Miniprotein binders against a7ua95r516to809. Designs and how they scored, part 19

Target 1, 294 residues: a7ua95r516to809
Amino acid sequence: ASLSLLSISDLVPDLQFIFFWMSNAIEILYFIQQKSPAYMQTIELMDDKAGSKESLLSATISANEEAMTILEEVIMYTFQQCVYYITKTLYVVLPGLLDCNPFGTEPSSEQCRRAAGVCVCAVCVMPEAVRRVVSVFQTTSDLLQQYQVHSEIQSQMFAYLFFFTNVSLFNQLIDKGPARGWFQRSRVLQIQASVKILLDWAKGAGHNHLAQKFFAKFCSTVTILASPPQQLSQMSWKALCAEHPSLKPVQLHRILTQYQLMAELGPLPIWQPSSEDEAYIYRTVDLLESFENH

## First folded at step 12 (miniprotein)

Design df17
Fold by ESMFold2, look of step 14:
Formats: sequence, structure tokens, C-alpha cells
Structure df17 (fold): chain B 294 residues (1-294), chain A 80 residues (1-80)
Amino acid sequence: as target 1 above (294 residues)
Amino acid sequence: SMTYEVTIRTDNPEYLELIAFALRILAKAMNLRVEEVRREGDTLRVRISGTPEQVEYFEEWVELWLKKKGIDARVEVREV
């Protein structure tokens, strides 16, 4: 499939093909693992009148390992292809979370709630930008269930998708936030609300632990930016590092610099890095996160 | 060792590529030599070389795997 502008729904046939082969390779691998010990035992119990039994057993063990290696490579390749196509879609839709206003549908939400029925317009209470991201996650979840992919592989896939989401949102906020006005207080509160909707989806889908683990950097950033100035100004640099261990010194410094500017707290630095961290607050090579770490 | 032909017929011909892959991998996992794999419509024909005992274990693995997968298929093995 092309890597141009594609929605997740356009990729479903390709993803179905890849999930089919991935799930079957996993099943065949476990089948071989289950059955191979008994087969090796039949060779070990063989009469060895020609003196070739050890060589035959060694060759069979080697062939068995090669077969399992082929399956492991198929599983790894198909997993990487799924992740590549899904994250390409996520990359296109994630920036919209930073621009949307989840509070703009308050009258529609009240009307749907008061109708006493299940909110038949559930989509209308979720901002379009958030819905696009949720749709990617939900479609992925539905496909994994459809093909009965082993639960450990499902967890690994969502761990990577949440990692990717965290890196993408954090990098966009840090890199484009000043020019886009995303550090303004009202915008930060809107971003916080949009992320809450994603976290609620993850909890309802049974991925709460993974979301808590892999969204930590972005959530810490938003938590700092949303803090009242009187509360934040009373915290030392060391206290902030302790409360937000996912943030590197250069990242925390950048976030606090933007915070001080937007809260109009004057030009004098409020938060002084520790002596140990001071060498690192200007390391721009460490500012953005890599998509290739997991 | 002797040469055997494994014939698989299924009402689910969309699975024949998967079945062919599985047979190659299962044979390799048992150190059996696969000499030929042919698809003739809804029928898969696989030629393997081994002892009668090894081929009997292979047939058992194939039948068990097909059953676990839920694929309705007939497996026949003949010496050739």
C-alpha cells in the first residue's frame, strides 16, 4: 500500500492480510514448541547400530531451530509492517489533538445526556480530532480480536502505539508549540481535556496500565503547564525533577521557560537547575524524543 | 528413506496457501526433506522423503494442526 494520505479504513484489507499471516505464524510456532519434545524423544529412543544417532539428533535439533527461526522472522516482519502502517495513519491525525477544543460541544452533550437514551450521538460529543485517533486504536483492537492474536502480542502492539503517540504529541508540542500558541493557558486546558478522552478510551479497552506507562512524558508536560502559577513557583527544580522523572533536564527547562513566559512571571528565572543538571539544560540534541526507542 | 506423497483436499481453498506454508514448516521442524509442493485446484500435493515412522508422525502433526485451526480437510499419505 502507498504511504500517502490514507485513513485507517483504507488500510483494513492490507492489515487483514498481514494479521492473518502473523496470527497463523504465531499458532504454528506454538504448535511446534508443544510437539517437538516428544518427537525428539522418538529419535533419542532409536536403536543406533550404525553409529549415526547423535548426528541425526543434532541435525534434527538444528532443523527444528531453523523452522522456529523462520516463524519468528515472519512474526517480527508482519508485526513491524502492521505497526508501520498504523503509525503512518496516527502521524497524520495526532497533531489535531493539539488544535481541537473539546469544550465546544457542551450544548450537544447536554442534549444527548437529557434524551435519557444511550447517547445516540456519541460521536458528536467527541471532537473530530479525538475521534480520528480513537478510530485508529479501535480499528486496531477490533482486527487483533478478529484474528485472535495472542494477548502478549496485542499488548506489545498497543505498547508501541502508545509510545509512538506520546513521542509524536510531545515532539509536536515542544517543536511547534511557540508558533502555534499551544503554551497559552486556555489551550493547555483544552489539550488536557482531549488527552483525558484518549486515556478514558484506553482504560475502557483494557489498556490502562500501558497508557499510564507510555504516556508519562506528555502527561507530565501537560500537568506542569496546567499547574497554577502560585503552586508551581513554590516548587524547586529538584522537586519538579522528582515529580516528573520522565522529563530530561533540557525538556523540563524548555517547558518551564514557556510556562514563565505565558504566565507573565517576569524575565528573571524562577527555577534554577541543580549543579548536576545545569550542564544539560541546553543540550538541544536531547530536546526531542526518538520514534525508534521503545 | 522412502518418498511419500501427501494429498490434502479442502472445502476451504482460500486456506491452501496457509496449508502449504504450514506443511513446509512442519516438515522442516521434523528434519524431513520436502521435494515438491504442487497446487492442483483445490488439492495440495506434497512430496517428502523419510522413514515410514517419521512420515507417520508428520501426518499426525498435520492432522492435529488442521483440527486445531478448524480447517475441514482430508489428508492422505501414499508411498511413491
Scores: ipSAE 0.770, ipTM 0.949, lowest interface PAE 0.5, mean pLDDT 86
Fold by ESMFold2, fold request of step 15:
Structure df17 (fold): chain B 294 residues (1-294), chain A 80 residues (1-80)
Amino acid sequence: as target 1 above (294 residues)
Amino acid sequence: SMTYEVTIRTDNPEYLELIAFALRILAKAMNLRVEEVRREGDTLRVRISGTPEQVEYFEEWVELWLKKKGIDARVEVREV
């Protein structure tokens, strides 16, 4: 299948296989860690006249370390495979967040009107584009729970998924935003609402701290773009940098340039970069973020 | 050292690949040499070389690990 046809449900069998091996490798590693000290002690307590006791102990320690290294490699490889499959799906579904209208749940559709005996408008049906992203996160969470994956590994996985989501959304907005009209105020407000739904999912799933940390760049971008002109025009370049430390000077400059175009504002003296930042606002190599593993 | 054959019988043959992996890793962690691993339907046969004392500890580790995982399996060890 094509990337446009990838869904998380199509990948569940592969993910189940990978999670099965990852979780079992973790369990065996823990088992060895718990049992090895007592076993080594039995070797240390062997007969004193055996001139090879130190050699046997050294060989056993070495073999034990090799066994643990094999398990650590399996865990790392399976983790990377999980991340690979999940992020392939995320890459396909994330752009839809930038195009969707979360405010389109108004009761003007025939389906909402026909359900007048049932309050379907109060159900608050999630927009399809947002639902697809949440489905990836929720499926991942369900699999991690199903296989009882160690909590530290679960946190590392979601840290990377949120990092990936942030980079993907930020890069798409910066790169394609002008051509797609994503910097128009009505679109920015729609994007802000869609991101809030994701952040609410992360909070409800117990990942609020990770989401706050790893979505910072994209959230700062949307916060600036969503600000009313009366408020934003009162903020100096230095104040904006201080309030949004996750944004590089070239990124902030690009965001403000797009804001000026959409709000029909001319250049504002208050948005002039500081002397120390002026050298960096045209470093286009720093404009887009890298997808490299955190 | 002597050669032993460890036989694992289970009603859940889908776990045999995991069990084979676990036995190889546990044996290595104890500095035991694994000579051969064979699968015969729902039975796994592993040949290991070591002292009687080492093999006794290995059997204990395998039985405890299987119990911890909830894998219903019977472990038998014979000198070959």
Scores: ipSAE 0.767, ipTM 0.949, lowest interface PAE 0.5, mean pLDDT 85

Design df49
Fold by OpenDDE base, look of step 14:
Structure df49 (fold): chain B 294 residues (1-294), chain A 80 residues (1-80)
Amino acid sequence: as target 1 above (294 residues)
Amino acid sequence: SMTYEVTIRTDNPEYLELIAFALRMLAKAMNLRVEEVRREGDTLRVRISGTPEQVEYFEELVELWLKKKGIDARVEVREV
């Protein structure tokens, strides 16, 4: 009940605090890394008063490593906290993306209406459900930029968020899709359009490669489901495996089976799994993606 | 080794916690012993133990870090 009310905006103050410390811990780490060699050299150049120099150097190296470890722990902890809060918000808004009709006339966001009348920016023309998802990512991006977080950490953050989003959407589609009617062609086309908007945003934000990589499973699933029966029925199991290498055999088999049921197609020998894959299509444990594998 | 008091005064007291953290990490990285950290209003006082050369280098690093962060602060070092 309480999770449904959590917006990314409500978390901004907490996230700001965490990002502040994360960014500064990273900066201090790099500062120490940059300055430590020169400091070690000063110790090395000191007059060797009775063999104390080597001991001092060793002790300083050890102390330096300890300081670096502490900073790394702070960075890791703050990173994990950010991911925790952001993914919690994503968990709430992602289901709406699968039910979204992007072809409908939905009103522009209230935020842009207040500033300049009818805003035609890319975000304002987005369906509300898509905008909510994009808002989480945009807020994350804005905070990362605001606190000048190191680019590598930014990349890791978005990699994880896209991973999480893909797993969540994929699992929901596979598990609930048949019951929710998400495998119907009209609904699949809506989902495809909604995901395209999200991918276009990611491209505009400079995360195109990461988005393509981490959304591959969900995009492959949607692409197969969006394919006309006439086209898909001409593709062999082997061809589909080759075209969609991100899908496990059990996943592809499930998708094709549900597609066949939805499209009222008879048995298609061309979609029969290879003898090599036949053992794997029954591994239901591998059907859904795990959040732990990242 | 001698004991020194490092006093940092800033017009940006919102950064004192960050400055304290940075000083601790810098001191640790230099194998300086931090004996005490006290905040008094807009002033941070840090007691450290080390050689005169270590403390001088520490002061320089602190000043460089503050400058890099764009924090306007005065650093004073006194032997105690």
Scores: ipSAE 0.808, ipTM 0.958, lowest interface PAE 0.5, mean pLDDT 91
Fold by ESMFold2, fold request of step 15:
Structure df49 (fold): chain B 294 residues (1-294), chain A 80 residues (1-80)
Amino acid sequence: as target 1 above (294 residues)
Amino acid sequence: SMTYEVTIRTDNPEYLELIAFALRMLAKAMNLRVEEVRREGDTLRVRISGTPEQVEYFEELVELWLKKKGIDARVEVREV
């Protein structure tokens, strides 16, 4: 696929095709499930002309199960194809969330005057980077509604998309944050504001509970990094683990280390890991999250 | 069992591939053998093997599914 195919708008025709087949396979599966008992009953009521009724019923049950299995495989395949195409576009656009400035430093003076009645130095706006991510989620939502996809499948789709978003943002922040200066307080506040716009979209779209569940790790990270030193320095390792259960010990340790560097704090005794966690803070294999389904 | 030909005509030929798939799945779910599926323009022809009673039930299911889906199509079944 070309880099232009990574835009969600360029993929809409392919997604329409896949959603068409997924939604119809789901409907056919439910139709068969609803009609099969009545059909089986007609076989049970048949005159047993050659003493073969039980054989016919058994063969029909087996064939019915095979048909439903084929439909389930089509649904799974088409779901995976949708997720594949959508996450490829997310992969391209998500890094920009970490670099953008949702506050803006110099909006046009005339537009600022209309919006606020006075010129302001920073206004919370939707940067293009956030808009690109929202566009992916909104286009997905529109397609799911257009094809009347069952609400359970819609929820599974957004659960995975939010999971993917969380893993992508968390991994990049942890991995690239030191080199990019993303742990600086002003940058953390910008990142927090950008994610807030995304969370607001999810709430308005009816996915608030899914977003809260699947963004927990990234949101915990940003919450810790945004905390004032006076408040954070009063929280023990045990208290931080309890408040942020989505973070593994190695992840929390790394986040606190970066916080100490940026806040110019020396080592804090209350951030020393518990004895049971001490073995885990150096497990670098556990630092980054897997994109595999969790 | 006897062989029947199910003929489906629609003014929306873009649905013929979906209709063919649905007929294959419905026939399979009823343990009916699909011998052949061919498309001739706006017409779909499906050959199935079964008892007259099974094929009548199959035709009823196809018509119900088409109505539920909102597809304007004409269904004809004949013995071949």
Scores: ipSAE 0.775, ipTM 0.952, lowest interface PAE 0.5, mean pLDDT 86
Fold by OpenDDE base, fold request of step 15:
Structure df49 (fold): chain B 294 residues (1-294), chain A 80 residues (1-80)
Amino acid sequence: as target 1 above (294 residues)
Amino acid sequence: SMTYEVTIRTDNPEYLELIAFALRMLAKAMNLRVEEVRREGDTLRVRISGTPEQVEYFEELVELWLKKKGIDARVEVREV
């Protein structure tokens, strides 16, 4: 009940605070890194009064390292907090992505924050369920830009968010898909279209490589499920493994089994796992993705 | 080592916490002992212990950092 009320907009003030500190801690870190060598050289050039110079230098190096460590801890902590809050919001909106029909003409009720009116931007024309997901990412992007967060940190953040999104969507699809009818071809095509919109956004936002990398498993799953029975039934287990290397054998086996049931296909010997994979298809512990492997 | 009071006055008091943090980090990085940090309205007072040369360099770094951040602040250093 309470989670459904949490929007990314509600978190913006808190996120702004965190991003402020994260960005500034990074800047201070780099500033110290830039200036410390000159300071150390100054110490090195000082008159050696009774061998005290080496001890002073050593002490200063140690102190510098301590300062850097503290800053790194602040950066890490703030980063984690941002991710924590953003992923909570994603958790709420991601299920809608699987349930939405992107081919529907329902107008988005929410106006783009960038326009004092009806905006026709790519985000505003998105299906509401997709737009909600994109809004989380866009807000994150906007905050990162607002606080001029270092590009590496931006990349790391989006990497994690895409990872989280992939894991969430994949796990939901595998776990709930059969029961929800998400394995039906028509529904899969809707999911595929919705994800494409998200990927197109990521591409437009400059995160194409990360999106392709971290959504690979979910995209592979959707691609298999979207495949016509006539096409997929001609693909061997080995060929499918090769085409979808992001899927574990147990995952591929589950997808194919559910596909077979959905499509009312008889047993397909061509989909029989290899002798090498036979032991792995029963590793149900590996079926769902873990959030810990990032 | 001598004790110095670094006073920072700014028209942007919203940055005083950041300034204080930055000063602490800079001081640590220079192996300067921060003895006290006080905020008085729009003014930050930091007591540090070090050599005159260290404190001079510290002042320069603080000024450079403030300039880089675009924070309009006046830095004053006095021996106490």
Scores: ipSAE 0.755, ipTM 0.943, lowest interface PAE 0.5, mean pLDDT 91
Fold by OpenDDE base, fold request of step 15:
Structure df49 (fold): chain B 294 residues (1-294), chain A 80 residues (1-80)
Amino acid sequence: as target 1 above (294 residues)
Amino acid sequence: SMTYEVTIRTDNPEYLELIAFALRMLAKAMNLRVEEVRREGDTLRVRISGTPEQVEYFEELVELWLKKKGIDARVEVREV
């Protein structure tokens, strides 16, 4: 199937299968962890039949560790598979977020799955491009809830998905932004509004802290680009570094350079990198974020 | 060491694969030798080798796990 046709809805049956096994493997792991000490104690309290007790205990400990390892492998594998499928879906829908005009009346062609009628829920009033992204996260949340996945695993899942989303959006904006006109103020304001809707959803879903943490780089970039020239031209390099610590010097320099070109500003001495950062602004290898650094 | 057959019957056959997996993991964690696992329709049969005390404890753990999961199942243990 063409990646373009891959919707999160099409993956739900497969994801349900994976989440089922992930959740149950976690539960079995915890069950064994809780019961193993009592079982080991029963062995310890047994009469020593010709020195076999210590051997039996050692063998049981080893067997227990092997069982735990198998369960951990199942959990890790299922987790990775979930992330793989969900991120593929995100990869397809995320570009639409950058091209979205949230101020335009795009009729949502899709009725709310929760209501047969006109739904005025926060998701239904979203622009279609934003709704598609939110739908991926909402489906993930619903599946995690449906299978009562442990809260720690839920947090890890959303942490990775937000990380992936931030890296993807940031890299696309930096790499393609100038050519696509995404650095134009009007387009930046659209992107800012779209991201705000996503962040508001994350807040409503109970993931505010994770969203703020993992979207920091993309949000900082959008905030700088959305700033009026009169305001941004008064901020020094050092002040911008301090205000946006998530941005590397090379990234900030690239953003400011493109901003300057777009706004037709002359050279601004106050945006000159510090002597300490001067060597780093030319490290183009650090310009784009890596997906491997999580 | 004696051989026992553990039979699981459930009104929730959709969970038979999960039950089989759980039984294998529990048996392994207890260092019980699993001789055979067979599915016959809506029934799971597991042959295990161990002491009477180990098998009794295993049965208790299986019943507790099934109860915790809310799976309506009957557990029968027979020496073979």
Scores: ipSAE 0.758, ipTM 0.944, lowest interface PAE 0.5, mean pLDDT 91
Fold by OpenDDE base, fold request of step 15:
Structure df49 (fold): chain B 294 residues (1-294), chain A 80 residues (1-80)
Amino acid sequence: as target 1 above (294 residues)
Amino acid sequence: SMTYEVTIRTDNPEYLELIAFALRMLAKAMNLRVEEVRREGDTLRVRISGTPEQVEYFEELVELWLKKKGIDARVEVREV
């Protein structure tokens, strides 16, 4: 199927299968971990016939470890498959978030799946592009809850999804933003509003800390770009570095350069990189974020 | 070691694959040899080799796991 036609709803049956096995593999793992010590103790209490007990215990320990390893592999595999499918869906819908006008009266064409008729819930009043992104995260959350997946695994999954989302949005904004007009003040304010809706959803879903952590770079970029010229022109390079520590010097320099062009500002000496950062602002390899650093 | 047949019957045949997987993992964790796993309709048959004490403990673990999962199943163990 063409990537363009892939919706999260189409993946739900496959994801349900994967989440089922992931959750149960975790449960079996914990069950074995809980019961194995008592079983080992029963072997230890057996009558020792000429060293047979020690060999049996050793063999059982080894077998137990092997079983645990298999279960861990199943958990890891199913986790990776979930992430693969979900990120594939995110990849399709995330660009729409940058082009979204949240202040526009687009008729909400999608009926709330939770209620018959016109729903005025927080999701139904969202712009369509934002709703599509939120729907991916909400579906993921609902599946994790449905299959009662361990909280640590849920946290790891959302951490990765937020990481992926941040990298994707940041890279698109930096790479395509100037050409797409996303650095224009009006567009930046639209992006800021859209991101706020997403962050508010994450907060409501109980993932506020993870969202703040993993969206820091994209949020910092949007915050700088949304800043009035009168305010931003009074901030030094050092002050901006301190306020936005998630941005590398090359990234901050690129953002400020594009801001200067967009706002038609003359040269600002206060935005000049420090002597320490001067060598780093030319490291274009560090400009875009990597998906491999997770 | 003796060979035993563990038969699991359930009204929820959708869980038979999960039950088979769980049994394999439990048996492996106990260092029990699984000789055969067969599905016959709504019944799972597993042949395992071990001592009587190991198989008894295995049966208890299987029953406890099924109970924890909320799966209504009957477990029968027979020496073969």
Scores: ipSAE 0.761, ipTM 0.945, lowest interface PAE 0.5, mean pLDDT 91

Design df49
Fold by ESMFold2, fold request of step 15:
Structure df49 (fold): chain B 294 residues (1-294), chain A 80 residues (1-80)
Amino acid sequence: as target 1 above (294 residues)
Amino acid sequence: SMTYEVTIRTDNPEYLELIAFALRMLAKAMNLRVEEVRREGDTLRVRISGTPEQVEYFEELVELWLKKKGIDARVEVREV
């Protein structure tokens, strides 16, 4: 129960411990990889008076591989633990992004700007819901830099965090959108603006290509829903599939059905799936995304 | 094959657990048997078994790793 109330700042000590060991395990693994060939060569150059050099070399190669396997397991486990704790906090704060209004001026944003004189904290000028999500991403970035985690691992971590964010937002929009009124045009435009703030953060943090890749499904959904009826009604099903390849047929069909309903375009279907796609638009098992498929 | 004691002394005792882990992994990567690891304050004592040539190479790797990590430590090796 208390885990569902967890903020990222409360987890920092635990994350620092995990990042410390992950980063050092990575460094030790690379050190061994760099030094092993030279060590093996010293064994190959030994005088083989007893005829046991080949056995020693074979045993040493096996032990070397075992050491690297242990380090790889430590790295994988610590990475999974980081992702687990970070996504638990992210799961709690993401729903608020769908309900907030980024267009309004709030008294708290004026108070923050006034106290600072010059706006030196971009988070303070954002809607609170967006600020909470950005704070999770920024804290993660700061920890990765603090512990000098290898850039490949940093990219993998943000790839998963963006994947998780996309799945969470998409599933909530599809599942709860009708009841919450999130398919109304004014709400879609507010959601689009909030997502732009996240994308701007990702670009400024050097993760633009990862965000473009892993937010694609949610961004495509919002782009379709934000389209003017005159423009969208001119597009065929085939053209929409081509423009939005991240959306499965059942997902595109659901989005267009909600669009037609909320835009009051009448009961007659406007977008007809191809014969091949017709078999897939009612596959309910494919409607929501799995958090496990990365 | 003989038993050696590797002694690590450092001004940064917060790193002793990391140093112990690194020594275990380096020794295993060289197929050296680690018999015992013991911490005494700011000193780490590791008992390993191997040939004099293997232990000399191990000491060189440990010193290189410590330098790469920026840890000021003294490494001593003695036969036991």
Scores: ipSAE 0.777, ipTM 0.953, lowest interface PAE 0.5, mean pLDDT 85
Fold by ESMFold2, look of step 14:
Structure df49 (fold): chain B 294 residues (1-294), chain A 80 residues (1-80)
Amino acid sequence: as target 1 above (294 residues)
Amino acid sequence: SMTYEVTIRTDNPEYLELIAFALRMLAKAMNLRVEEVRREGDTLRVRISGTPEQVEYFEELVELWLKKKGIDARVEVREV
């Protein structure tokens, strides 16, 4: 069960423990990989008087592989525990991005505080909802650097966090958007601005390509919803599918339905699904995305 | 096989769990049997079995790993 009171700062001690062991397991694995060939060569150079050299080499190769497997399992387990704790915090703070207004920010204090990837000055302040999400990402980045976690693992961590963010925001928009008024044009533009702040953080942190890849579905959704009616009404179903390949037919259909309602447009023949897609526009099992670890 | 005791002494006892884990993994990677691991304050004692050549190589790897990590520790190996 998720607790609504979880914050990233409350989890830092547990995360420090897990990052410590993950980082060291990675370093030990690397050390073994670098030293094993030389050790195996010493066995190959042994005097084979008892005829045991082949058996010793075979057993040592097997033991070496077992050791590396154990270390890989430790790394995987600690990685999974990190993402578990971080995503529980992230799940609590993400819904606020859909409700906040980045255009109506309050005046900031005289001190400009640094937010990674976002310019902060005395005249404007990052919305609290955006700040809470950035804080989770920034704290994660700081911990990964503090424990000198291998760059490939750092990239995998942020790939998953961006994937999780995309799924969470998309699912909430699709599921709760009608009841919350999130499909109103003024709200869509506010959501677009809030996500831009988050994408700017990711770019400044060196994760631009991961953010572009893993936010595609949510960004496509917001791009369609933010489009002027005269422009969007000229794009066929086929053209929209080609422009936004991350969207499944049921998802695109739902987005266009909400757009028609909010723009006060009647049904448009050009938005009728293709014959091959018509079977899929009501597949409700495909409407929301999975948080699965693939 | 012959039995050896590897003794690690450090002024940084917060690293002893890490050192114990590293020694277990290094020994396993060399097909050395770890028979016992004991912690006594700032001292770690690890019993392993292997040939004299294997244990000497192991000791060299342990010292290299400790140096790479920047852990200030004294390593002693004796036959038991």
Scores: ipSAE 0.775, ipTM 0.952, lowest interface PAE 0.5, mean pLDDT 85

Design df68
Fold by OpenDDE base, second read of step 13:
Structure df68 (fold): chain B 294 residues (1-294), chain A 80 residues (1-80)
Amino acid sequence: as target 1 above (294 residues)
Amino acid sequence: SMTYEVTIRTDNPEYLELIAFALRILAKAMNLRVEEVRREGDTLRVRISGTPEQVEYYEELVELWLKKKGIDARVEVREV
């Protein structure tokens, strides 16, 4: 099946199966962790028949650790499978976010039209491209809640998904942005508005801190590009580095260079990298973010 | 060490695979040997080897886990 046809809705049955096992494996792990100490104490209180008690205790501890390891492996495997399927759907819908015009009167999606009433909910008024991205996150949230997945695992899931989203959007913007016209101020403002909708959703879903943390690079890039030339031209390289610490020198330099070209600004000595950063601005290997750093 | 058969009967047959998994893991965690796991319709039979005290504690743990999960099941233990 072409990746283009894969919707999050099509994956819900598979995800439900995985989340079921993940949640239950977590619960069993906690159950064992809670009950094992009492069981070990019962062994410790047994009559020491010919030194067999110590060996029994040791064997039981080892067996207990093995059981927990198996559960942890199941949890990790199911977690990875969830991430794999969800990120595949994100990969398909994320490019649409960069091309989205949130200020345009795009017709409401067919799904909201099928609901008999004009739903004026925040999701229904979202541009289609933004709604598709939010739908992936919302479906994930709903499944995590449905299966009562432990809050720590929920946080880890969203952390990874936000990380993936940031890397994907950032890399696309840096790599394809100039060619696609995404560095034009009007387009940047559209992207900024679209990302704000996503961040507002994340805030409403209780993931504000994670969203702010993991979207920092993309948000910094968009913020710089959205800045008026009059304002940005007054900021030194050092000031920009300090204001946008999530960006590597090579990334900031690339953004400023493309901004300069787009805004038809002559060379700005104030944007000249420091002598310390000069060696790093040419490290093209560090330009794009890696998906492996999580 | 004696061999016991643990029989689980439930009105929630959709959970039998989960129950079987949980029973195996719990037995392993207690250092009990699982000899056989059989499903017969809506009944699960698990053969385990251990001491009477271990098996008694195992039964209690299984019942507690089932209760925690909200699964209505009857647990019976028989020496074989």
Scores: ipSAE 0.803, ipTM 0.956, lowest interface PAE 0.5, mean pLDDT 91

